# VHH binders against q9p7j3: the designs that were tried, part 12

Target 1, 174 residues: q9p7j3
Amino acid sequence: MILPLFPETQVHVFVYENVSNCAAIHEQLISQNPIYDYAFLDAATILYKKQVYSAIIRALEDRRDEQMKTKTIHSEVILSLSPKTEISSAFRQFSMTKKSKNIVVVKIDSKLTEEEEFERLDKLVEGNRVEFSDEELQKLIDFKVLKKNYKLDPSTLENPLASILSSIALRGYS

## First folded at step 13 (VHH)

Design bd4
Fold by ESMFold2, fold request of step 14:
Structure bd4 (fold): chain B 174 residues (1-174), chain A 124 residues (1-124)
Amino acid sequence: as target 1 above (174 residues)
Amino acid sequence: QVQLVESGGGLVQAGGSLRLSCAASGFTFKGYAMAWFRRAPGKEREFVATISWRGSSTFYTDSVKGRFTISRDHAKNTVSLQMNSLRPEDTAVYYCAAQPGYAIFNTASEYDYWGQGTRVTVSA
């Protein structure tokens, strides 16, 4: 997929449910294995496609403008999901952990088609791929986690998407 | 009540210029991407330009690139479209649109709020 604002950057997003090997993936990420060069997100924190795309755009914008705060574009996507500037909090709140059951996986700067990238990723993830859609994400979200991560009060529950998207865009710009 | 109000349309000869303005109210302008769309007679709404909430990122459809400039003013809660070197094919009703966060695909369905439009007619 090509986002209009970044026409030379190919991006792919995959969703897996019932993942049995998150602990193994996590160990490979800690070991900095280049085959695992993706952003692995806990799907319990993701309700909307626009949430992920907005974080990707924010990360790409910050890379273009030399404003990145983390070492890689994939780690920058994880930070960009957060309404707060603290890096360690963003990773704790949004990254896949050893105990995660469902994940969203982002690849930025892909040189492969979606199908080719899927074939590589499918060798790494022991789980069931589902569509990257609001319908599937809604089945995997933990609303308690979402409300906490974005401080969604009852008044913002009427339009939670707008509050979430604004938080991603405004991080650091109070 | 969210409101987007366009102004600045009118009749102009080819090669001329117009500046469209869109006044926004009823929502937090900071944190919203703004866009201009247009609808030519007998056609569907088409994307023209978008600007990020900070004003740091802009994108233009190919047919207006280099001739149109989108800008925004947070103090006045306005977005503007400077339209230079106008052509008869630019004749359309121009709509201001807004969505929270970032513009992703620049499709009309992506935008939550719309103005009523301002008519631009470019005569040969």
Scores: ipSAE 0.654, ipTM 0.848, lowest interface PAE 1.4, mean pLDDT 91
Fold by ESMFold2, look of step 13:
Structure bd4 (fold): chain B 174 residues (1-174), chain A 124 residues (1-124)
Amino acid sequence: as target 1 above (174 residues)
Amino acid sequence: QVQLVESGGGLVQAGGSLRLSCAASGFTFKGYAMAWFRRAPGKEREFVATISWRGSSTFYTDSVKGRFTISRDHAKNTVSLQMNSLRPEDTAVYYCAAQPGYAIFNTASEYDYWGQGTRVTVSA
């Protein structure tokens, strides 16, 4: 897919449920294996498609403007989900861990069609792909984690999307 | 009470220029993406342009690229649309819209807040 604000950059987002090999994927990420050059997110932290796309847009803006804080565009997406500027906190809160069961996987600067990228990714992830949709994400979210990560209170629970999107956009510009 | 109030519409000859303005109140303008949409007589509302909350990223529908410029002013809480080289096809009611965070797609459903519109008529 191509985001209108960055029309020359192809991105793909995949969602997997019931992933059995997160520990193995995690080890490959730690060893910086280049075939695992994706952002691997814990789906328990993601409720909306717009949450992921907003983080992607923020990361792409920061890359264009030479304001990236992390070493890769994919790690920048992980940081960009966070309302806070601390890199280690963002990874702790949003990255896939060895304990994760469901994941959201982002590829930026893809030279492949969605189907081609899926075929490559499917060799790496042992789980079941589901649609990247608010309907499917809602089944995988942990609302207690979401509330904690974005400091949602009773007033923001009526419209959590607005609060979350504002947090992503405003990080570092308070 | 969020309010978006457009101004600057009117009648203009083809080839002329107009500057639309949208004054925002009742919400924190910082952190919102702003957009212009338009509705031509007998047609559906269509996307014209969007600007990110920092003003760092913009996007335009193809038919207005190079002729229209969206901008914003945080001190005045306004978003503007400079429309140059106007054509009869630009005749429409123009609406200002706002939504928190980043505009992701060019759809009206993305936007939470809308103005009542300002009419632009471009005569042949």
Scores: ipSAE 0.691, ipTM 0.862, lowest interface PAE 1.2, mean pLDDT 92
Fold by OpenDDE, fold request of step 14:
Structure bd4 (fold): chain B 174 residues (1-174), chain A 124 residues (1-124)
Amino acid sequence: as target 1 above (174 residues)
Amino acid sequence: QVQLVESGGGLVQAGGSLRLSCAASGFTFKGYAMAWFRRAPGKEREFVATISWRGSSTFYTDSVKGRFTISRDHAKNTVSLQMNSLRPEDTAVYYCAAQPGYAIFNTASEYDYWGQGTRVTVSA
Protein backbone atom coordinates (compact mmCIF):
# COMPACT_ATOMS: atom_id res chain seq x y z
CA MET B 1 0.00 0.00 0.00
CA ILE B 2 0.88 3.65 -0.32
CA LEU B 3 0.67 5.94 2.64
CA PRO B 4 -0.81 9.29 1.68
CA LEU B 5 1.93 11.17 3.48
CA PHE B 6 4.58 9.23 1.61
CA PRO B 7 3.23 8.58 -1.87
CA GLU B 8 6.55 7.43 -3.27
CA THR B 9 7.05 4.72 -0.68
CA GLN B 10 5.27 1.41 -0.87
CA VAL B 11 4.66 -0.36 2.41
CA HIS B 12 3.38 -3.83 3.18
CA VAL B 13 2.35 -5.28 6.51
CA PHE B 14 1.70 -8.94 7.20
CA VAL B 15 0.53 -10.83 10.25
CA TYR B 16 1.41 -14.43 11.03
CA GLU B 17 0.12 -16.59 13.83
CA ASN B 18 1.49 -19.87 15.17
CA VAL B 19 4.91 -19.30 13.68
CA SER B 20 7.16 -22.26 14.33
CA ASN B 21 10.47 -20.90 13.07
CA CYS B 22 10.89 -17.58 14.87
CA ALA B 23 14.18 -18.78 16.30
CA ALA B 24 15.50 -19.50 12.84
CA ILE B 25 14.30 -16.14 11.54
CA HIS B 26 15.92 -14.44 14.49
CA GLU B 27 19.25 -16.02 13.66
CA GLN B 28 19.01 -14.77 10.11
CA LEU B 29 18.30 -11.28 11.36
CA ILE B 30 21.30 -11.39 13.65
CA SER B 31 23.45 -12.42 10.72
CA GLN B 32 21.90 -9.58 8.70
CA ASN B 33 20.79 -11.82 5.89
CA PRO B 34 19.50 -9.43 3.21
CA ILE B 35 16.71 -11.85 2.30
CA TYR B 36 15.20 -11.04 5.68
CA ASP B 37 15.09 -7.31 5.03
CA TYR B 38 11.91 -6.71 7.02
CA ALA B 39 10.86 -5.40 10.37
CA PHE B 40 9.82 -8.43 12.39
CA LEU B 41 7.62 -7.46 15.31
CA ASP B 42 6.21 -9.51 18.14
CA ALA B 43 2.46 -9.45 17.65
CA ALA B 44 2.04 -9.66 21.41
CA THR B 45 3.06 -6.00 21.52
CA ILE B 46 0.80 -4.70 18.76
CA LEU B 47 -2.83 -3.82 19.35
CA TYR B 48 -3.76 -1.54 16.45
CA LYS B 49 -3.07 -1.17 12.76
CA LYS B 50 -2.58 2.52 13.38
CA GLN B 51 0.11 1.69 15.89
CA VAL B 52 2.12 0.01 13.18
CA TYR B 53 1.40 2.62 10.54
CA SER B 54 2.21 5.37 12.98
CA ALA B 55 5.59 3.83 13.62
CA ILE B 56 6.15 3.50 9.89
CA ILE B 57 5.30 7.13 9.30
CA ARG B 58 7.54 8.19 12.16
CA ALA B 59 10.39 6.19 10.69
CA LEU B 60 9.81 7.55 7.21
CA GLU B 61 9.72 11.11 8.48
CA ASP B 62 12.91 10.54 10.38
CA ARG B 63 14.55 9.14 7.28
CA ARG B 64 13.35 12.03 5.15
CA ASP B 65 14.51 14.52 7.71
CA GLU B 66 17.81 12.71 8.17
CA GLN B 67 17.09 12.04 11.80
CA MET B 68 17.18 8.27 11.87
CA LYS B 69 18.72 6.82 14.99
CA THR B 70 19.21 3.33 13.63
CA LYS B 71 21.00 1.99 10.56
CA THR B 72 18.03 0.74 8.57
CA ILE B 73 14.50 1.90 7.92
CA HIS B 74 13.16 -1.36 9.31
CA SER B 75 15.09 -1.03 12.53
CA GLU B 76 13.83 2.53 12.69
CA VAL B 77 10.27 1.23 12.49
CA ILE B 78 10.96 -0.95 15.50
CA LEU B 79 12.45 1.98 17.36
CA SER B 80 9.51 4.13 16.36
CA LEU B 81 7.10 1.81 18.11
CA SER B 82 8.72 2.62 21.42
CA PRO B 83 8.13 5.58 23.66
CA LYS B 84 11.75 5.22 24.73
CA THR B 85 14.74 6.59 22.90
CA GLU B 86 17.00 3.65 23.67
CA ILE B 87 17.33 1.40 20.65
CA SER B 88 18.07 -1.71 22.68
CA SER B 89 15.02 -1.10 24.80
CA ALA B 90 12.82 -0.68 21.75
CA PHE B 91 14.03 -3.93 20.29
CA ARG B 92 13.47 -5.78 23.54
CA GLN B 93 10.01 -4.32 23.77
CA PHE B 94 8.73 -4.78 20.26
CA SER B 95 11.00 -6.91 18.11
CA MET B 96 10.31 -10.54 17.38
CA THR B 97 12.20 -12.89 19.64
CA LYS B 98 13.15 -16.53 19.38
CA LYS B 99 10.20 -17.29 21.62
CA SER B 100 7.64 -15.35 19.64
CA LYS B 101 4.68 -17.26 18.26
CA ASN B 102 2.83 -14.51 16.45
CA ILE B 103 4.48 -11.80 14.44
CA VAL B 104 3.82 -8.67 12.44
CA VAL B 105 6.11 -8.20 9.47
CA VAL B 106 6.68 -4.81 7.86
CA LYS B 107 8.28 -4.14 4.50
CA ILE B 108 9.34 -0.63 3.54
CA ASP B 109 10.33 0.45 0.03
CA SER B 110 8.85 -2.61 -1.56
CA LYS B 111 9.05 -2.89 -5.33
CA LEU B 112 6.53 -5.70 -5.38
CA THR B 113 2.81 -5.95 -5.08
CA GLU B 114 1.42 -7.02 -1.76
CA GLU B 115 0.76 -10.49 -3.07
CA GLU B 116 4.19 -10.82 -4.61
CA GLU B 117 5.80 -9.66 -1.41
CA PHE B 118 3.71 -12.10 0.55
CA GLU B 119 4.84 -14.95 -1.66
CA ARG B 120 8.42 -14.03 -0.98
CA LEU B 121 7.91 -13.65 2.73
CA ASP B 122 5.87 -16.82 2.96
CA LYS B 123 8.96 -18.77 2.05
CA LEU B 124 10.68 -17.39 5.12
CA VAL B 125 7.92 -17.62 7.70
CA GLU B 126 6.47 -20.94 8.77
CA GLY B 127 3.09 -19.92 10.10
CA ASN B 128 -0.43 -18.95 9.19
CA ARG B 129 -1.10 -15.60 7.62
CA VAL B 130 -4.01 -13.73 9.10
CA GLU B 131 -5.60 -10.46 8.17
CA PHE B 132 -3.83 -7.30 9.23
CA SER B 133 -6.71 -5.87 11.20
CA ASP B 134 -7.47 -4.62 14.65
CA GLU B 135 -9.71 -7.60 15.15
CA GLU B 136 -6.96 -10.09 14.47
CA LEU B 137 -4.36 -8.10 16.37
CA GLN B 138 -6.63 -8.07 19.41
CA LYS B 139 -6.50 -11.85 19.45
CA LEU B 140 -2.73 -11.87 19.54
CA ILE B 141 -1.98 -9.03 21.95
CA ASP B 142 -0.55 -9.51 25.41
CA PHE B 143 -2.16 -6.72 27.36
CA LYS B 144 0.33 -7.04 30.18
CA VAL B 145 3.14 -6.39 27.76
CA LEU B 146 1.23 -3.59 26.07
CA LYS B 147 0.53 -1.84 29.34
CA LYS B 148 4.14 -2.18 30.35
CA ASN B 149 5.57 -0.98 27.05
CA TYR B 150 3.49 2.16 26.96
CA LYS B 151 3.02 2.60 30.70
CA LEU B 152 -0.71 2.56 30.37
CA ASP B 153 -2.67 3.37 33.50
CA PRO B 154 -6.37 3.35 34.28
CA SER B 155 -6.81 6.78 32.75
CA THR B 156 -5.00 6.06 29.49
CA LEU B 157 -6.60 2.65 29.20
CA GLU B 158 -9.83 4.44 28.46
CA ASN B 159 -8.32 5.31 25.11
CA PRO B 160 -5.23 3.20 24.59
CA LEU B 161 -4.91 4.13 20.94
CA ALA B 162 -4.52 7.82 21.63
CA SER B 163 -1.94 7.13 24.29
CA ILE B 164 0.04 4.78 22.10
CA LEU B 165 0.01 7.11 19.11
CA SER B 166 1.08 10.02 21.25
CA SER B 167 3.91 7.99 22.70
CA ILE B 168 5.13 7.04 19.25
CA ALA B 169 4.90 10.58 17.93
CA LEU B 170 6.57 12.24 20.88
CA ARG B 171 9.47 9.87 21.40
CA GLY B 172 12.54 11.99 21.95
CA TYR B 173 10.55 15.22 21.94
CA SER B 174 9.19 15.27 25.47
CA GLN A 1 -10.64 22.21 28.07
CA VAL A 2 -9.59 21.33 24.55
CA GLN A 3 -10.78 23.84 22.03
CA LEU A 4 -10.25 24.45 18.33
CA VAL A 5 -11.43 27.75 16.93
CA GLU A 6 -11.51 28.39 13.20
CA SER A 7 -11.39 31.82 11.62
CA GLY A 8 -10.85 33.46 8.26
CA GLY A 9 -13.95 32.33 6.45
CA GLY A 10 -16.11 34.66 4.42
CA LEU A 11 -17.47 35.54 1.02
CA VAL A 12 -15.09 35.57 -1.90
CA GLN A 13 -15.39 35.59 -5.66
CA ALA A 14 -14.33 32.69 -7.79
CA GLY A 15 -10.60 32.82 -8.38
CA GLY A 16 -10.07 34.60 -5.10
CA SER A 17 -8.16 33.56 -2.03
CA LEU A 18 -8.78 33.03 1.66
CA ARG A 19 -6.62 32.00 4.54
CA LEU A 20 -8.23 29.98 7.26
CA SER A 21 -6.72 29.70 10.69
CA CYS A 22 -7.36 27.33 13.54
CA ALA A 23 -6.27 28.22 17.04
CA ALA A 24 -5.91 25.52 19.63
CA SER A 25 -6.28 25.96 23.36
CA GLY A 26 -6.31 23.61 26.30
CA PHE A 27 -3.55 21.60 24.67
CA THR A 28 -0.55 22.03 22.41
CA PHE A 29 -0.15 20.89 18.84
CA LYS A 30 2.96 19.03 19.83
CA GLY A 31 2.42 15.43 18.90
CA TYR A 32 -0.90 16.10 17.19
CA ALA A 33 -1.73 15.61 13.57
CA MET A 34 -3.92 18.39 12.25
CA ALA A 35 -6.39 18.46 9.41
CA TRP A 36 -9.01 20.45 7.62
CA PHE A 37 -12.38 19.02 6.66
CA ARG A 38 -15.31 20.66 4.95
CA ARG A 39 -19.02 20.15 4.60
CA ALA A 40 -20.75 21.61 1.59
CA PRO A 41 -24.48 22.29 1.63
CA GLY A 42 -26.39 19.06 1.32
CA LYS A 43 -23.23 16.99 1.38
CA GLU A 44 -21.32 14.95 3.91
CA ARG A 45 -18.20 16.15 5.62
CA GLU A 46 -15.13 15.41 3.54
CA PHE A 47 -11.39 15.46 4.06
CA VAL A 48 -9.48 18.42 2.65
CA ALA A 49 -5.92 18.39 3.94
CA THR A 50 -3.72 17.08 6.73
CA ILE A 51 -0.35 17.90 8.19
CA SER A 52 1.78 15.76 10.47
CA TRP A 53 2.67 16.97 13.92
CA ARG A 54 6.18 17.83 12.81
CA GLY A 55 4.72 19.90 10.01
CA SER A 56 6.86 18.42 7.27
CA SER A 57 4.39 15.92 5.84
CA THR A 58 1.19 16.97 4.13
CA PHE A 59 -1.57 15.39 2.10
CA TYR A 60 -4.43 16.90 0.12
CA THR A 61 -7.62 15.68 -1.43
CA ASP A 62 -7.32 15.69 -5.21
CA SER A 63 -9.77 18.51 -5.80
CA VAL A 64 -7.67 21.01 -3.87
CA LYS A 65 -4.17 19.94 -4.87
CA GLY A 66 -2.15 22.82 -6.19
CA ARG A 67 -4.63 25.34 -4.84
CA PHE A 68 -4.67 24.78 -1.09
CA THR A 69 -1.75 24.72 1.32
CA ILE A 70 -1.90 23.51 4.88
CA SER A 71 0.65 24.72 7.39
CA ARG A 72 1.13 24.88 11.12
CA ASP A 73 2.84 27.07 13.66
CA HIS A 74 3.93 25.28 16.78
CA ALA A 75 4.83 28.46 18.58
CA LYS A 76 1.40 29.92 18.02
CA ASN A 77 -0.38 26.61 18.37
CA THR A 78 -2.21 27.15 15.09
CA VAL A 79 -2.89 25.42 11.81
CA SER A 80 -3.72 27.29 8.63
CA LEU A 81 -5.23 26.60 5.25
CA GLN A 82 -4.26 28.90 2.43
CA MET A 83 -6.91 28.60 -0.24
CA ASN A 84 -6.12 30.00 -3.67
CA SER A 85 -8.01 29.89 -6.94
CA LEU A 86 -11.21 29.26 -5.09
CA ARG A 87 -14.15 27.72 -6.92
CA PRO A 88 -17.86 27.72 -6.20
CA GLU A 89 -17.60 24.03 -5.35
CA ASP A 90 -15.26 24.96 -2.51
CA THR A 91 -18.20 26.57 -0.74
CA ALA A 92 -18.55 24.83 2.59
CA VAL A 93 -18.12 25.05 6.31
CA TYR A 94 -14.51 24.27 7.01
CA TYR A 95 -13.56 22.42 10.17
CA CYS A 96 -10.27 22.09 11.93
CA ALA A 97 -9.48 18.71 13.45
CA ALA A 98 -6.77 17.33 15.70
CA GLN A 99 -5.57 13.82 16.45
CA PRO A 100 -2.95 12.59 18.90
CA GLY A 101 -0.06 11.10 17.01
CA TYR A 102 -0.49 10.42 13.32
CA ALA A 103 -3.54 10.27 11.14
CA ILE A 104 -3.11 7.41 8.73
CA PHE A 105 -6.17 7.15 6.54
CA ASN A 106 -7.45 10.71 6.77
CA THR A 107 -10.95 9.75 7.79
CA ALA A 108 -13.02 11.89 10.08
CA SER A 109 -13.15 9.12 12.66
CA GLU A 110 -9.40 9.36 13.11
CA TYR A 111 -9.67 12.84 14.57
CA ASP A 112 -10.72 13.30 18.17
CA TYR A 113 -11.02 17.06 18.42
CA TRP A 114 -13.03 19.36 16.20
CA GLY A 115 -13.69 23.03 15.82
CA GLN A 116 -17.05 24.67 15.35
CA GLY A 117 -16.24 25.49 11.74
CA THR A 118 -15.90 28.61 9.62
CA ARG A 119 -18.06 29.27 6.59
CA VAL A 120 -16.49 29.83 3.20
CA THR A 121 -18.70 31.00 0.36
CA VAL A 122 -17.34 31.28 -3.14
CA SER A 123 -19.53 33.12 -5.60
CA ALA A 124 -19.44 32.55 -9.31
Scores: ipSAE 0.885, ipTM 0.937, lowest interface PAE 0.5, mean pLDDT 96
Fold by OpenDDE, look of step 14:
Structure bd4 (fold): chain B 174 residues (1-174), chain A 124 residues (1-124)
Amino acid sequence: as target 1 above (174 residues)
Amino acid sequence: QVQLVESGGGLVQAGGSLRLSCAASGFTFKGYAMAWFRRAPGKEREFVATISWRGSSTFYTDSVKGRFTISRDHAKNTVSLQMNSLRPEDTAVYYCAAQPGYAIFNTASEYDYWGQGTRVTVSA
C-alpha cells in the first residue's frame, strides 16, 4: 500500500488473532533479530485503521524531517501511537508483549508485494490473519486500555477517533 | 462553533495566478490537517491538496502538481492555496476543509469541517 503523503514508501499492515507465539516473537525483538524488522503492536490498543496509518505518517514525517526520537522507523511508529513523548511509555502502552494474543504488524519500506510480505511474515507469526479493518479491530480492542492510553473521558468516548488522532498529531507539541 | 472562511477567489485569465486563503476559528487549529477541494460546474467535488498539521507533508491531485502550492500559518490559523499557471479547467468553487490529525485517503468524507467556498473563474 502507498500512502498519498509518502508515495515513495510502501507500507503493509497485517492483523493476527489468536497468536500463540508472541513470547517467542518478543524474544526475537529483544535480541534485535533483523528478520523481525516490523512494528509489532498489541491489537488491544488499536481501535481504528486511521490510528495506525496516522502513526505511520507521523513516523515517516519525522524521519523525513530528521526528527525521529527512536533508532528505527518501526520503533518510531510505536512511539507515534502514543500521546506521550517518553519512548518507554509508548512501548509499554502499544507494543506487543509476551502476553499478547492479538497483534497488528506494520512493515515500512517494503520491497515486496502484500502477498509476498504476508508469506514472509506468516512464517514468523503463529496465528490467524484477519482483515485490517475497523470492524475487525473493534473486536480485538480493550477499551479500558484504550481509555487509559489516550486519557479518554465521557465527553470523548462517543467519538474517540478525533481525540486519538489529535493526540498522535500533537505529541511533543503541547 | 467551528468556522472556515475562504477568500481570494475571482476572475483571472489563463496563465494567471490567484492565492486563496482560509481562516479557521472555533476549534484547535494545531492538531488538524487541512485541505482544499473544488467543484467545477456539472462535476462532483474533487480533492485538490492537503497539508499535515506540522505543514511539512503535502499531497496534490495530479492535475495541479507543479502549479498549486498549499501552505499554512499556525499563528494566523490559516491555510492557503497558491494557484499558478491557471487553466480554464481549474474553474470551480474551492472549499477549505479540516479534520483532526492526518487525512489518510483524501476523501471528502474524512473531513469534519467545511467552508462555504470561494469561486475561481479562469477565462481562456
Scores: ipSAE 0.874, ipTM 0.932, lowest interface PAE 0.6, mean pLDDT 95
Fold by OpenDDE, look of step 13:
Structure bd4 (fold): chain B 174 residues (1-174), chain A 124 residues (1-124)
Amino acid sequence: as target 1 above (174 residues)
Amino acid sequence: QVQLVESGGGLVQAGGSLRLSCAASGFTFKGYAMAWFRRAPGKEREFVATISWRGSSTFYTDSVKGRFTISRDHAKNTVSLQMNSLRPEDTAVYYCAAQPGYAIFNTASEYDYWGQGTRVTVSA
């Protein structure tokens, strides 16, 4: 997929439910295995497609503008999901953990088609691929976690998307 | 009350230039992506250009690339569309739009706030 704001960058996003090997994946990430060069997100923290895409765009802008705070574009995507500037906090909030069951996987700068990328990723993730849609994401979301991560209150809960997107965009600028 | 007010439209000859402006009030531009859309007579509304809240990222529909330039002024809460080398097919009502965060797919449904529009007529 190509985002209009970054036409030269191919992006792929995948959603897996009932993943049985998150702990194993996590170990590979800790070991910095290059085969696992993705952003692995806990699906429990993701409510909207636009949330993910906004984080991607934020990360890409930061990279382009030489304002990245993390070492890799994928880690920057994780950071970009957070309204907080602290990297460790962002990872705790949004990154896949050993206990995760449902995940969103993001690939930036892919040289492969979506199908080819899926075939590669499918060898790494032991779970069921589902559609990357708001409908599927809302089945996987933990609203308690979401509210905590973005400090949603009764007023913002009426339109949580706007609040989330603004938080992503304004991290470090508000 | 949130308002987007477009200005700068008018009648211009083919090859001419116009600069549209959109002034926002009732909310801050901070954190909002801005865009221009247009609706030609008898046609559906179409995307023209968008700019990120930081102003560092832009995207244009193919038909206006190289001719139109979108920009924003954070201090004034305005977004502008410089239109050069205008063509009769550019004739339309031009609308300013705003959405929180980033423009992702450039669909009208993504934008929360809209102006009333300003008419641009390009004569042959």
Scores: ipSAE 0.877, ipTM 0.932, lowest interface PAE 0.6, mean pLDDT 96
Fold by ESMFold2, fold request of step 14:
Structure bd4 (fold): chain B 174 residues (1-174), chain A 124 residues (1-124)
Amino acid sequence: as target 1 above (174 residues)
Amino acid sequence: QVQLVESGGGLVQAGGSLRLSCAASGFTFKGYAMAWFRRAPGKEREFVATISWRGSSTFYTDSVKGRFTISRDHAKNTVSLQMNSLRPEDTAVYYCAAQPGYAIFNTASEYDYWGQGTRVTVSA
């Protein structure tokens, strides 16, 4: 897909449930294997499509403006989900871990169609692809984790989307 | 209570200019993307322009690109649309809109807050 704000950048987002090989994927990421050049997110931290798209836009905006804090655009997406500037806490809170069961996978600067990118990714991930939709994401979220990551109070939990999206946009400001 | 109030509309001859303003109140204005939409008589609202909360990213519909400029002023808590080289097809009610975070698809359904609109009429 192409986001209007970044018309020359092709982006794909995939969701997998019941992933059995997160530990193996994690090992490949630590080894810096270029075949695994994606952002691997823990789906327990993602409730909305707009959450992921906003982090992608923030990362692309910071890359364009030479304000990235991390080494790759995919690591920048992980940072951009966080309301805070601390890189290590963002990765701890949002990245896929060895214990993750469901994941959201982001590819930025793809030279492939969505189906071609999926075919490549599906060779790496042992799990069941589901639709990238708010309906499917709501089945995979851990609301306790969401509340902690974004410091949501009981009143904002009635409509957490606005608070979450503002946090992503405001990271590093006021 | 979030409130958006547009101003600056009116009657202008083709080739002329107008500046629309949108005053926002009831929220910080920080962390919100802002947009202008317009509705010509008998038509649905269409996207015109959007600006990110820092003002660093903008996007325009093709028909206004190069003629319209969206800007925002955090000190005045306003968003403006400078409209130059106006054409009769720009005649519409112009609406200011706001959403938290980033504008993603430039559709009206993305936006949670709307002004009442200001009418722009462009004639010969």
Scores: ipSAE 0.665, ipTM 0.845, lowest interface PAE 1.3, mean pLDDT 90

Design bd4
Fold by ESMFold2, look of step 14:
Parts: sequence; structure tokens; C-alpha cells
Structure bd4 (fold): chain B 174 residues (1-174), chain A 124 residues (1-124)
Amino acid sequence: as target 1 above (174 residues)
Amino acid sequence: QVQLVESGGGLVQAGGSLRLSCAASGFTFKGYAMAWFRRAPGKEREFVATISWRGSSTFYTDSVKGRFTISRDHAKNTVSLQMNSLRPEDTAVYYCAAQPGYAIFNTASEYDYWGQGTRVTVSA
């Protein structure tokens, strides 16, 4: 998929449910194995496609403008989901952990078609791929986690999208 | 209450220029992507241009690229569309739109807030 603002950058997003090997994937990420060069997000923190796309756009914007805070574009996506500037907090709140069961996986700068990238990723992830859609994401979200991560109150819980998207855009500028 | 108010439309000869402005009120201009859309007679709204909330990223539909410039002024809470080298095909009602966060695909459904529009007529 190509975002209009970044026409030469291929991006792919995959969603897996019931992943049995998050601990093994996590070990590979800690080891910086280049085969695992993706952003692995805990799906319990993701409610909307726009949430992920907004974080991707912010990460790409910051890379273009030489304002990245992390070492890789994929780690920058994880930071960009956060309303806070602290890197360690963003990873703790949004990254896949050893205990995660459902994940969202982002590949930026892909040289492969979506199906070719999926074929590689599917060898790494032991779980069931589902569609990247608001319908599927809504089944996997933990609303307690979402509320905590974005400090949503009762007035914003009816339509949390605007609050979440604003938080992503305003990080560091408030 | 969020309001977007467009101004600057009018009648202009082909090859001429107009500057549209959109005054925003009732929300924090900070953190919103702004866009211009247009609706020609008998057609659906089409995307024209967008600008990120800091002004760091812009995107234009192909038919206006190089001729139109979107800009924003945080001190005045305004978004502008400078339209140069106007063509009869640019004749439309132009709408200002806003959404929190980033514009992703530049579709009308992405945008939460809309102005009432300002008419631009370009004579052959």
C-alpha cells in the first residue's frame, strides 16, 4: 500500500490473532535479527486502522524531517502511537510482549508486494491472519488499556478516535 | 462550536489568480490537518489539497499541482489556497475541511468538519 504523502514508500500492515509464539518473536527482536525487521504491536492497544496509519505517517514525516527519536523507522512507529515523548513508556505500552496473544505487524520500506511480504511474515508468526480492518481490530482491543494509554475520560469514550488521533499528532508539541 | 468559514471566491478570467481563505474557530487549530475540496456543477466533491497541522507536509491532486499552493497561519487560525493559472475546469464551490491528526488517503469521508463553501467561477 502507498500513502499519498509518501509515494515511494511501500507499507504493509498485517493482523494476527491467537499467536502462540510471541515469546520467540520477542527474543528475535531483542537480538535485532534482521529477518524480524517489522514493527510488532500488541493488538490490545489498537482500535482503528487510522490509529496505525497516523503513527506510520508521523514516523515517516519525522524521518524525512530528521526528527526521529529512535534508531529505526519501525521503532519510530511504536513511539508515534504514544501521546508521550518517553521512548521506554511507548514501547511498554504499545509493543508486542512475550504475553501478547494478538498482534499488528507493520512493514515500512517494503520491496515486496503485500502477498510476498505476507509469505515471509507467515513463516515467522504462528497465528491466524485476519483482515486489517476496524471490524477485526474492534474484536481484539482491550478498552481498559486503550483508555489508560490515551487518558480517555467518559466524554471521549463515545468517539475516542478524534482524541487518539490528536494525541498522536500533538506528541512533543503540547 | 466548530466553524470553518471560506472567503475569497469570485469570478476570474482564465489564466488569472484567486486566493481563498478559511477562518477556523471553536476548536484548537493545533493538531488538525486541513484540506480543500471542490464540487463542480453536476459532480461529486473531489480532493484538491491538504496540509499537515504543522504545515510540514502538503499534498495536491494532480490537476492542480504546480498551480495551487495550500498554506496555514497559526497566528490567524487560517488556511489559504493560492490558485494561480486558473482554468475553466477549476470552476467549483471550494470547501475547507478539517480532521484531527493526519490526513491519510485524502477522501472526503476522513474529514469531520466542513465549511459552507465559496464559489469560484473561471471564465474562458
Scores: ipSAE 0.678, ipTM 0.854, lowest interface PAE 1.4, mean pLDDT 91
Fold by OpenDDE, fold request of step 14:
Structure bd4 (fold): chain B 174 residues (1-174), chain A 124 residues (1-124)
Amino acid sequence: as target 1 above (174 residues)
Amino acid sequence: QVQLVESGGGLVQAGGSLRLSCAASGFTFKGYAMAWFRRAPGKEREFVATISWRGSSTFYTDSVKGRFTISRDHAKNTVSLQMNSLRPEDTAVYYCAAQPGYAIFNTASEYDYWGQGTRVTVSA
């Protein structure tokens, strides 16, 4: 898809459940295998589509403005999910781990159609693709982790989306 | 109390210019995406323009591209819409809107806060 704010950049987002090879994927990421050029997120930390898209937009703005803190646009997406400025913290909070079972995969600057990109990614991920929707994400979320990552309290839990989006947008500015 | 107050509307001849302003209060303006919508007589509300909270990213509906410019002033908690080369079809009530974070789909339902609107009339 194309984000209106960035019409020259195509992005794709995929959700997988019951992934059996997260450990293997993680090893490939550590070795910086170029065919794994995606942002791999733990689905347990994602509640809304807008959460993911907000992080993508934040990363793209930072890239455009030459203010990225990480080496790649995909790592910047991971950082952009976090309210914290520390890269290591962001990765611990939101990135796929060896123990992850459900994941969200983001591709930035894709030159392929969604279907073509899926076919490529499907060779790398051993799991079941599900729809990228709030409904499906709500089935995979760990609310304890979500509350911890964004420091949600009883007042902000009344509108967690607003709190999450504000945290993403204002990282490093507050 | 959250409040968005639009100003700058009025009657103008075709080819003329207007500058709309929206003053925000009652919430933290920083971190909010801002947008302008409009409702023409007998039509539904439609998206006009949006600006990211940083003010570095903008998006416009096709019919106003090259003619309208959205901007924001963080110090004054305001968002503006410079409208040039106005056309009769631009006649509408213009609304200011705000949402936390970034504008994703630019639908009215995404925006949490709305102004009461300011009327713009463009005569032939």
Scores: ipSAE 0.890, ipTM 0.939, lowest interface PAE 0.5, mean pLDDT 96

